# VH-VL binders against Type II restriction enzyme TaqI (taqIR), part 15

Target 1, 262 residues: Type II restriction enzyme TaqI (taqIR), of Thermus aquaticus (p14386)
Amino acid sequence: ASTQAQKALETFERFLASLDLESYQQKYRPIKTVEQDLPRELNPLPDLYEHYWKALEDNPSFLGFEEFFDHWWEKRLRPLDEFIRKYFWGCSYAFVRLGLEARLYRTAVSIWTQFHFCYRWNASCELPLEAAPELDAQGIDALIHTSGSSTGIQIKKETYRSEAKSENRFLRKQRGTALIEIPYTLQTPEELEEKAKRARVNGETYRLWAKVAHHLDRLENGFVIFRESYVKSIELFLQKNAPTLSGLIRWDRVAQEALTAP
Below, E stands for the ipSAE of ESMFold2; O stands for the ipSAE of OpenDDE; V2 stands for 0.75 times the mean of E and O plus 0.25 times the DockQ between their complexes.

## First folded at step 5 (VH-VL; framework fv_remtolumab_arm2)

Design a1 (from e3a with heavy chain G27Y; at its last look DockQ between E and O 0.01; V2 from the best seeds 0.00; counts 0 for: pae E 14.2 > 2, placed apart)
Fold by OpenDDE, look of step 5:
Structure a1 (fold): chain C 262 residues (1-262), chain A 119 residues (1-119), chain B 107 residues (1-107)
Amino acid sequence: as target 1 above (262 residues)
Amino acid sequence: EVQLVQSGAEVKKPGSSVKVSCKASGYTFSSYAIGWVRQAPGQGLEWMGRIIPIFGTANYAQKFQGRVTITADESTTTAYMELSGLTSDDTAVYYCARHYDYYEGFDYWGQGTTVTVSS
Amino acid sequence: EIVLTQSPDFQSVTPKEKVTITCRASQSIGSSLHWYQQKPDQPPKLLIKYASQSFSGVPSRFSGSGSGTDFTLTINGLEAEDAGTYYCHQSSSLPLTFGPGTKVDIK
């Protein structure tokens, strides 16, 4: 691991630790004003990458969410006007702004989680990782390069169902031949094990998630991050299997084959 | 409506080549991978390879490497499978099929093209 | 390569009976298992994707289960139109492979 990568990880974790998640949750959780898809011009992903994906910088700094949002807003007054006229005609400025704040915050939290995985990876693994807003737009959180191939990854949050029922969209511009779901949960191993014991069905699913949870850590403010063991386990899995991987590698396989309990 | 229409039956001599076409319609051609699967008479299904039209990149089963070429023409929304060095063992129905999701299974299939190799 | 096996090879069933077909993978494939139905002189039709998800238009009597290495296709109340050959298929690793098929006839 390069000193630069380690420093980036540490700095990013400090940033994550500084977030008042409780306050944000209280403020934004009840707000669901802006649920429609945002037009391309209002997509926050490029800005999120600009301000929070700084893997190559020697001294990275990260904006607070409020400052980030202000920056995003001020740069997009024209498309915002069009958007408001189209979907929120007659609504107050404050109402729409707050709705977009909530929307962008949820997006930011998701992307920060993703970026932590990537920062951790760069700090702890040998295989090259690539992240870009263009990949994200295609549903790929990052590409991990192996000898002669690339594997896409996607952070997958916990579902209580053993099998996801949602259809995955085909990645039109996928660079790799396989996409790996990276399971992520906010629950503790203990909580999940208790649920497994009480479950009439899908007890094994909860146990799998418990395995996943062992590779996660929780910051003081409650932000859940990836442990070194997580990314190293994934790296080993890829080193072993990447040449033959194809299609969607679902989270349960990852949990079973890569993320074993310590 | 998604449709895959394949070229007609072929009768070939040993050592020759065959090129089967698969015309796709009813969806964005470049956005879905197309696979080729063959089935010998009375036998099961055998994957030959697949192509991603937008990139023009193909993967092949090892069994057919060096002998099969899969291509796609975005302008005509047509995929092609060319198999050379034909033997009697290549007598089969050849199917093109569209992948769903991330190169997963096949949701739409062509009607099949019968290729008969005989001396 | 991942080898898929199916059981049974052949099954003759009375209408309205339950049919169970099993598919086993030589190694773990997670949920990357799909089921097809093929009738004579027709291409295969997708029935189940990702081990347990029914494809659009598939009757509710068809269901799939399993993960890892062992999978099952179940037909609850076989109809006459369900006669055909059923194939499992894995998309987890290259090369893509199919099971040998299970032929289901109606008595």
Scores: ipSAE 0.032, ipTM 0.525, lowest interface PAE 5.7, mean pLDDT 90
Fold by ESMFold2, look of step 5:
Structure a1 (fold): chain C 262 residues (1-262), chain A 119 residues (1-119), chain B 107 residues (1-107)
Amino acid sequence: as target 1 above (262 residues)
Amino acid sequence: EVQLVQSGAEVKKPGSSVKVSCKASGYTFSSYAIGWVRQAPGQGLEWMGRIIPIFGTANYAQKFQGRVTITADESTTTAYMELSGLTSDDTAVYYCARHYDYYEGFDYWGQGTTVTVSS
Amino acid sequence: EIVLTQSPDFQSVTPKEKVTITCRASQSIGSSLHWYQQKPDQPPKLLIKYASQSFSGVPSRFSGSGSGTDFTLTINGLEAEDAGTYYCHQSSSLPLTFGPGTKVDIK
């Protein structure tokens, strides 16, 4: 709604577009050396919010990933030493650093995606949005406030395999506020429609994801972002339904009721 | 083939400082930590601290915190230990030694550097 | 801080006899204990790592055993060249610490 919010969104989109995604994918995708949840002292969420969630700043700037990682690392030398001693038998120090880079990169991409939704929301919608690392720790990517109620959201990435781990995390962290799943896919509508044609089962699911994908866009480097139509459709859905929502509202209901209506 | 070669013996006055070098060869310098261990005449081994190049920091035993500085120069593959505020209790042989990860012992040691603190 | 103690402080041993040196830790260190030999005017040399693994080039007469808090270095068939001082060393937690040493003489 504000010029500040539109500027923040545009600046954040320029940051996202500046990422060399292909290079990072090649460097980090095969690296899975850090697989356990990081201890609290190593949790990158507060740092990610500090450096990338700047909705109240008039002229924000955003760190590149390498500078972000260096700052995160430098603040945590003692707990990093303890973590490496406990879990990384026989590994070189350089190998462990690369594993943590890969782990934090994957976390950062997830967080940048949800922040784009939030920046787009602030630029296009009237209902207030709240995002904080404390909410994120409970599986609530943002809280959207309507008259007399609040609704949590959680970005739900499309998977062609099991997504039970993400759902289980939500159930453990639910605050009792209604939580809606915000579907997100890296595939184009055309790719999903082709999969729907070939499917013996789940064809309807692929078509629904294709409808979701029509509300997504791509930056020049391929980073997938939320269109204005996405957040406005979710806002209308909440304006109509928030007083009666409870529990987890799955992505397919959200897509059917918010993202496929004319 | 791994070799750690230390600088020569030094005689120092009380209150001064000493800087001992440890030149490493035969391995990838940045892949290993360099620790410093001293031994007073007729006594056992005492760990002073180590440099961990990948972290950019050193760890020190509490006894030496504030008096010792351990550094490394990757371009010359040399580690340094500087001990300040010397007293006669600091008369010892100072060794550098390397280890691959936190849990492995010191697999290779320098020849030692004798530091004598004499008034 | 983990304190290591060694027993005995000193042994005078006839060649070809068995030498046993004990190291005790003040708390459990798993297998993160290492043994060194030091001869006069020489740096220490690693003998045994991780309680029981022989380091490269170490004669088979040297062996280590133990875990937790109790560890043993054994020399089966002492040779004249084995005279020196033996130290245990823990790498389980900072600060890294050494035992006080066991001197082994030939007689």
Scores: ipSAE 0.000, ipTM 0.420, lowest interface PAE 14.2, mean pLDDT 85
ESMFold2 (binder alone), look of step 5: mean pLDDT 92; pTM 0.939

Design a2 (from e3a with heavy chain S30D; at its last look DockQ between E and O 0.03; V2 from the best seeds 0.00; counts 0 for: pae E 20.9 > 2, placed apart)
Fold by ESMFold2, look of step 5:
Structure a2 (fold): chain C 262 residues (1-262), chain A 119 residues (1-119), chain B 107 residues (1-107)
Amino acid sequence: as target 1 above (262 residues)
Amino acid sequence: EVQLVQSGAEVKKPGSSVKVSCKASGGTFDSYAIGWVRQAPGQGLEWMGRIIPIFGTANYAQKFQGRVTITADESTTTAYMELSGLTSDDTAVYYCARHYDYYEGFDYWGQGTTVTVSS
Amino acid sequence: EIVLTQSPDFQSVTPKEKVTITCRASQSIGSSLHWYQQKPDQPPKLLIKYASQSFSGVPSRFSGSGSGTDFTLTINGLEAEDAGTYYCHQSSSLPLTFGPGTKVDIK
């Protein structure tokens, strides 16, 4: 991988490590969030990509969350006024602003996590990766290009609730394409192994999550990131299997076939 | 440095009105809320209402609804509070103060305007 | 509306002693509570925001804690300049309300 990609990864990790996660938790935990689906004009995803996905820049810098939110808000004063007046009669704009701030923070944390995978991929792997907000409309977080095919990825946190998955638009548009689930967890391997020992059911599931957790790391502030071993394991899995992969490849197959103990 | 400068002290008769000004400088006027808080002699603080100039909307405490009007003039970066139907119970120091959103604390305060209502 | 109460109403203390002021809300307000100091004939000044976050330029002897309905302002090592009245203020819902104040006097 290139020197530019390594520098981008290091700079992004310094940004993640600089986050005062405890302060943000204290600020946003008590805040009633805005739960309505945001109209297209208020979608933060293009802004998140603009400010935090800078893989091609020579000397990238990353906005703090507060500056990002101010930028997002200030670009959208009219549609924000319309949204607030329509849905939040009787609430102050300050109340709604804080609720949107809390919501966008949670979205940002999720996006920063998936971007770390992508930055690590670019620094450690040879297969090209593409990440863009337009791919979100297709239901994928990034696209990895292999010889003769392309594979979509979605990054999935362990707290995923069991419910029927919606059919993914990316999979429907292109026959012979594959979408793999990239699992991550905020639990340590030790915590998961303890749960596996105590479980009457789900013991094997906890052990699979422990395999996933062995490929994750924590920055000093507690932010969970992907180790080089994670992305290299996925790359090897794709190099071995890409011509025959199609459809949705669920997290447990990925854990069993791609991820191994360190 | 953020400053809020208020108009001078006033003496009023019962039944009249008063309009207090609050000139903001050294910060962004449009995106901050300007609130009004009063303090009767020897008593605590009482929130009256606020305005967010960029949206032009004001909210008032129920106690003052119908008697208070809070406005802002963006071109002069000045907020105004007008209280009508004055009684002796309205004798107080009236403060303007700013906060980014109403969920945030009031970070900067004006010097206060003493309004005395007496016969 | 949310009622805030403060305890004690008044404290007379010698310099360098610890001062503890409590604020109780009539319903949960999370961490949406702020503390102010007001000296005679001056406007209030913000000390602590969001229950525990010190405002810029506030001496480290001032700290805040609590969440939900019970909150505490602590002055660890009272200085003569700290005499005044301390107010809590909730920003969880409209109307915004203040506590009745705690007067701190220097012996």
Scores: ipSAE 0.000, ipTM 0.373, lowest interface PAE 20.9, mean pLDDT 83
Fold by OpenDDE, look of step 5:
Structure a2 (fold): chain C 262 residues (1-262), chain A 119 residues (1-119), chain B 107 residues (1-107)
Amino acid sequence: as target 1 above (262 residues)
Amino acid sequence: EVQLVQSGAEVKKPGSSVKVSCKASGGTFDSYAIGWVRQAPGQGLEWMGRIIPIFGTANYAQKFQGRVTITADESTTTAYMELSGLTSDDTAVYYCARHYDYYEGFDYWGQGTTVTVSS
Amino acid sequence: EIVLTQSPDFQSVTPKEKVTITCRASQSIGSSLHWYQQKPDQPPKLLIKYASQSFSGVPSRFSGSGSGTDFTLTINGLEAEDAGTYYCHQSSSLPLTFGPGTKVDIK
């Protein structure tokens, strides 16, 4: 691991640790005003990459969410005006802003989680990782390069509902490539084991999630991050299986084959 | 009751600047935009610009672009209009007024501030 | 910018008469037109919003109509206290603009 990559990871983790998640949750959790898709010109992803994906910088700094939001807002006054006029006629300005803040916060948290995986990967693994807004637009969080092939990754959060996932754009465009779901959970191993014991059905699923949880850490503020063991396990899995991988590799297979109990 | 209270009359020399304040009370400051409208003696109403405090953004009429600055302090629920490079043509009563939405009219107005520019 | 014109510029009317003021926009503004009354040495007061909706506290003798480019303010039975200048205002697009005003005097 390069000294630069390790420093980037440490700095990013310090940033994540500095977030007042409780306050943000209290403020934004009840807000679901802006649920529609944002137009291209209001897409925050490029800005998120600009401000939070700094893997190549020697001394990276990361903006607080409020500052980030302000920057995002100030750069997009015209498209915002059009968007607001179109969709939020008759609403108070405060209502609309709060709605957008909440939407962007949720997006940011998801992206920060993704970026942590990537930073951790760069610090701990040998296989090259590529992250870019363009890849994200294709429905993948990052691309990992192996000998003779590239594998897409996507963070998969624990969901209780089997969402009918539409075909991933990445897989549509890149026939013969693999997309790996990277399981992520906010629950502790203990909580998941208890659920497994109480479960009438799918107890094994909770046990698999418990295995995943063992490869995750929780910061003091409650932010859940990836351990070194997580990314190393995935790397090993890819080194062994990448040439034979094709299509969507589901989280449960990853959990079972890559993320064994510590 | 919603009230907009403006600062007192100003007498200024040509080339100087004037800053007028507008204190809002009796309502939610963050739910409204504050516009500035001036009226020269015996003339009609002229929109200068507006600010949406919660957005921190201001829009200006082209005529005043570069010469007018509209700001707002949410903590004091006060809006400000600063006009620089004053000439005799800027002699007017300046009004602040609020509107709830992009398409709303001005429902409440300040009492007006007379600005006189004379050598 | 959207230019508003008004007609007439001035009218003197007898109390209890009907007063009609027209406002025309240079382009369609839908219903984003508002009417104000201004008395001497006072700020304007909102009378009608969105072409036809009376503002709170406005006497029923005031009414507005129109859409697109042509609008009308009607005072059905002018009272002495209604003397002043009436302005139309568009909020459809920036910059916000006002009509030139119509002065109404009481005979």
Scores: ipSAE 0.478, ipTM 0.783, lowest interface PAE 1.2, mean pLDDT 93
Fold by ESMFold2-Fast, scan of step 7:
Structure a2 (fold): chain C 262 residues (1-262), chain A 119 residues (1-119), chain B 107 residues (1-107)
Amino acid sequence: as target 1 above (262 residues)
Amino acid sequence: EVQLVQSGAEVKKPGSSVKVSCKASGGTFDSYAIGWVRQAPGQGLEWMGRIIPIFGTANYAQKFQGRVTITADESTTTAYMELSGLTSDDTAVYYCARHYDYYEGFDYWGQGTTVTVSS
Amino acid sequence: EIVLTQSPDFQSVTPKEKVTITCRASQSIGSSLHWYQQKPDQPPKLLIKYASQSFSGVPSRFSGSGSGTDFTLTINGLEAEDAGTYYCHQSSSLPLTFGPGTKVDIK
């Protein structure tokens, strides 16, 4: 099992390292998106799981982003036509397609980072991890099973925003369970420490994100990944504390209490 | 009822090209992809390519890359398949067919166009 | 490319008997598998779409089943007009591919 999980991780990391991130950033960063909610039938999440979550496959292979986007577009023509007519009336085909391509790229990068955590977990940790698109309906990215309970996890990119008004759906439905935010940042420790030094507001938050950044690694192309020590620190935290944890365990508490062993 | 009507039989010499037409009626032309499938005498079905008129997108099988061109004229609801560099291996019946659900299977087929390459 | 294999190559059956044709894909295609009937000198005709959904006007004796890599077309009570060649076709991935065909004759 661990041998197969290690091979899956290594193959996925080779895929991530092969991405031409600089070219994608130059192409998509300047493209504004309307940010209209995609209808259920255009949700790319099932397609992303189909093509990129292959933890138990003997010989996994992963589509490049352009091939993935072309496949999604061709598979969704009818609901795309309805969506485009409703929200992009009078726009050119090329304009709309590029806008949706940029949107899907941003979603894919986020999901690939989430999947890396799960592949790394399976390769390095003993506690079982469950990942499936159905869990997204509950507002979580994965479940980690301890001896007497289950803990939800949500992979959380660097943020300085206030918490949402309502509680997560998983916590509302699963009274007495815990949801843990797993933080990551695309900034380097050096970048964050410089921001902390110059900050009039959020200086302490920048320093805390810098600590999170110290527990992350980067592939040759700059893609941010989770270290083995990161997931093992989370596992140790859960083994010691899971029976007493309930409700939302925010990213800052995780950074302070769980990510303490570099 | 949906109907796909193809152009008539052709006899061609090696090295020439052929352009087959497929006129659609009875349905929404721009809502569906039109595919092209050929069948050599006594052989099975072979997909050549397709066009999705609403998006101007054409896809081709690698075997025909550089030799086949599929186009569409939405104003006349007609799709075209042009195959160049003909050899005796291209002797076949050529069918156009309409994809259901944009790009899945084929629900309605043209009557076929026989192309014979000889000499 | 995805390769489709059909079994049997040929089957000769008396009227009213059950015919079973199988189609195997070299990799998983979900339910994106469609079945066609072709009679001599005619274009193919759609019978079953998405592995198990009957096309309009197709007799109820035709049914399909399967998912992933293994699919079956069944004719319950073959009639004389059912003689022909049957093809499976996958729409999951480019290039689109067809099985080699199964010829069904009446005794």
Scores: ipSAE 0.005, ipTM 0.392, lowest interface PAE 12.5, mean pLDDT 85
ESMFold2 (binder alone), look of step 5: mean pLDDT 90; pTM 0.927

Design a3 (from e3a with light chain S32R S92D; at its last look DockQ between E and O 0.00; V2 from the best seeds 0.00; counts 0 for: pae E 23.2 > 2, placed apart)
Fold by OpenDDE, look of step 5:
Structure a3 (fold): chain C 262 residues (1-262), chain A 119 residues (1-119), chain B 107 residues (1-107)
Amino acid sequence: as target 1 above (262 residues)
Amino acid sequence: EVQLVQSGAEVKKPGSSVKVSCKASGGTFSSYAIGWVRQAPGQGLEWMGRIIPIFGTANYAQKFQGRVTITADESTTTAYMELSGLTSDDTAVYYCARHYDYYEGFDYWGQGTTVTVSS
Amino acid sequence: EIVLTQSPDFQSVTPKEKVTITCRASQSIGSRLHWYQQKPDQPPKLLIKYASQSFSGVPSRFSGSGSGTDFTLTINGLEAEDAGTYYCHQSDSLPLTFGPGTKVDIK
């Protein structure tokens, strides 16, 4: 099980490393054509899990994004037609397709990030992790099982705007359970420390993010991934605190209590 | 690499029908329209019609309306052109070609299918 | 339907000379005109899309210009391999139509 998990992680990291992120960003970043909610039939999450969550496979392979999108598109001709007719009547076919590509790419990058966490976890930690599209639908990225309880995790990207997020559906349904925010940043520790020095009010926050950043690695192509130390720190935190955890555990608490050391 | 591979040459009698296939590979089939263009010996190119698989709708040139049927099978990424009521005037090389959008040119072409109508 | 005409019908050209082919549409089609090259026993190949945009892999000696009703394909320095028939094509409206073609031979 450990060997399989390690192979999966390595293969997935090779996949992530193969992505031309710069090219994709240049292509898709300016495109915001499709911003409305997608119908259930066009939800890419099940397909993303199908193609990129392969923790149980001995020799996993991962599709390039273009190929993934092609598969996604080909399987949904009817619902796509309905969607296009409904929301994009009279628009160029290419225009709508490109819009969907951009949206799906952004979704894929987010999913790949959380999958990396999960792959890393499986390779390095002892506590069982569960990931499924149904969990994502509930607003959690994965479940970690502890003695007698399950803790939800959610990757939390660094945002300067405290958006009042609506109560998580998972917490609504599962009273007494905990949801842990897993902090994630694209900034380097050095960048964050510099910001901390310049910050008038939020210096401590930047320093906290710098601590988080020390548990992250950057691939050659710029993709930011989780270090083993990250998941092990979280595991230790859960082993110590899981029985007493309830509700939303914010990223700052996680960073302070679990990710304090490089 | 995008490829369009057509079925082999056909010899038909007057009054009969011919169905030519066009297998697409190397790209997203549903993202493109498939057109059919024929060329009589020593003549120019003539558009017959096209299909947009995602919409399932085919458009035909008026000249061929009622005689031509264009279909597409997404599962096999294959387009078909069936022409009925063949006459000697239908002797030509038939090409399938794709274009990405309504207004795009044909960027990839099949190798052509020779259809000979003779008594 | 939109009728396309081409001029000339035939042109014999010495290598390295400039070749100019014109295409005229019966009505304005904006830039929705494309150029193809066809060699004997081969399917047409896309050269220029949308009047002036070169297709991938097309040599720089090929260029297109024009809008509305008048379009021009230019070959700056004809090569031996450029012998063939050139067609303009409109995609502005159905039915799609092609020009009659211009045959280019090399002297």
Scores: ipSAE 0.014, ipTM 0.500, lowest interface PAE 8.4, mean pLDDT 90
Fold by ESMFold2, look of step 5:
Structure a3 (fold): chain C 262 residues (1-262), chain A 119 residues (1-119), chain B 107 residues (1-107)
Amino acid sequence: as target 1 above (262 residues)
Amino acid sequence: EVQLVQSGAEVKKPGSSVKVSCKASGGTFSSYAIGWVRQAPGQGLEWMGRIIPIFGTANYAQKFQGRVTITADESTTTAYMELSGLTSDDTAVYYCARHYDYYEGFDYWGQGTTVTVSS
Amino acid sequence: EIVLTQSPDFQSVTPKEKVTITCRASQSIGSRLHWYQQKPDQPPKLLIKYASQSFSGVPSRFSGSGSGTDFTLTINGLEAEDAGTYYCHQSDSLPLTFGPGTKVDIK
């Protein structure tokens, strides 16, 4: 299983490295995003898991984004027609298709980042990890199983401000459980260290993000991924602390307690 | 190998200040914390405060708040503890000690600096 | 502030006997409890980290156990060089605090 997990990780990383991120940015940046709430029949998460979360396969392959979007679209011709007629009367079909494509691309990038953490976890760690679209619907990105307990995780893109009073649905329904925030940033350690030197108030926060960034890597195309040191540090943190963790464990505590070594 | 070397013993008058240095060698200075712990003659260990150089700020025990200043100089890999308004109750051995992670214990200690406050 | 108490304050023990030292925290601290040995005129030395993990180079006769509020340091087969004072220390919350110490002498 560790050999299978290592192969899956390597294949997924090759897929990520193959993405022409510059071209996608040029294509979607000027497109007004479709912001209408998507009905359940149009939810892309099941398809994203089907095509990109293949942890149990011996030799997985991964669709390019355009093929993924075309498959998603073709499965849903009737619901899409109903959605367009209901909410976008007067718009061209091409406008709505491109707007949905831009929206799904942004969703896919977020989910691919989340999946890289999970693939790296399976390749490097011993504690079992569970990921499924049903867990995302319940407000967590994955569940990590420790002896006698389970801990939810949420992968969080950089923010300079801690969440104040957000209460997760999963936490409300499970007595005594914990949910930890797994931070990541698209900035390099060098960029963050420079910002820390210039900061009048938030220098400590920038320095903490620099510590997080030291556990991240950047593929040649610029896609940010999680190093082995990242997931092993989180596993050690859980092994040491899971029996006493409860509620939401914010990103800055996680970074300070798990990701302090460069 | 991590080593912490402190400045030498000092004799001070009441009301004055003392500044003790702690030179670190081995390992990466900015990635671990330097704490200060004192021990009065025949008594136990008392935590005074700490600094984590990468974060740039210090935390102090309430008893010493306003009297102690802990600093670090990354270019010389040296931490400093300055205690002001000295009284005879401040006569003690002052240790610097490091811990690598936020919740870790103090794995390496300096040799100690004896500060004697004579009236 | 988390208060640590230790028992006993003092033990006089014959060589090769077992020494048991307890530490109690005023509130739960998980496993964030560490043990130190201090010999006269020397700095403390770390023995046990995270309640039960032996620090590098520490003889196997030293062991720790406990979680939450109750912790134990055990010296199984005391040797003459083990004489000294033993402190517990919590790293869960600021301010960091130490127990009052347990002095162990050889008979």
Scores: ipSAE 0.000, ipTM 0.367, lowest interface PAE 23.2, mean pLDDT 84
ESMFold2 (binder alone), look of step 5: mean pLDDT 92; pTM 0.942

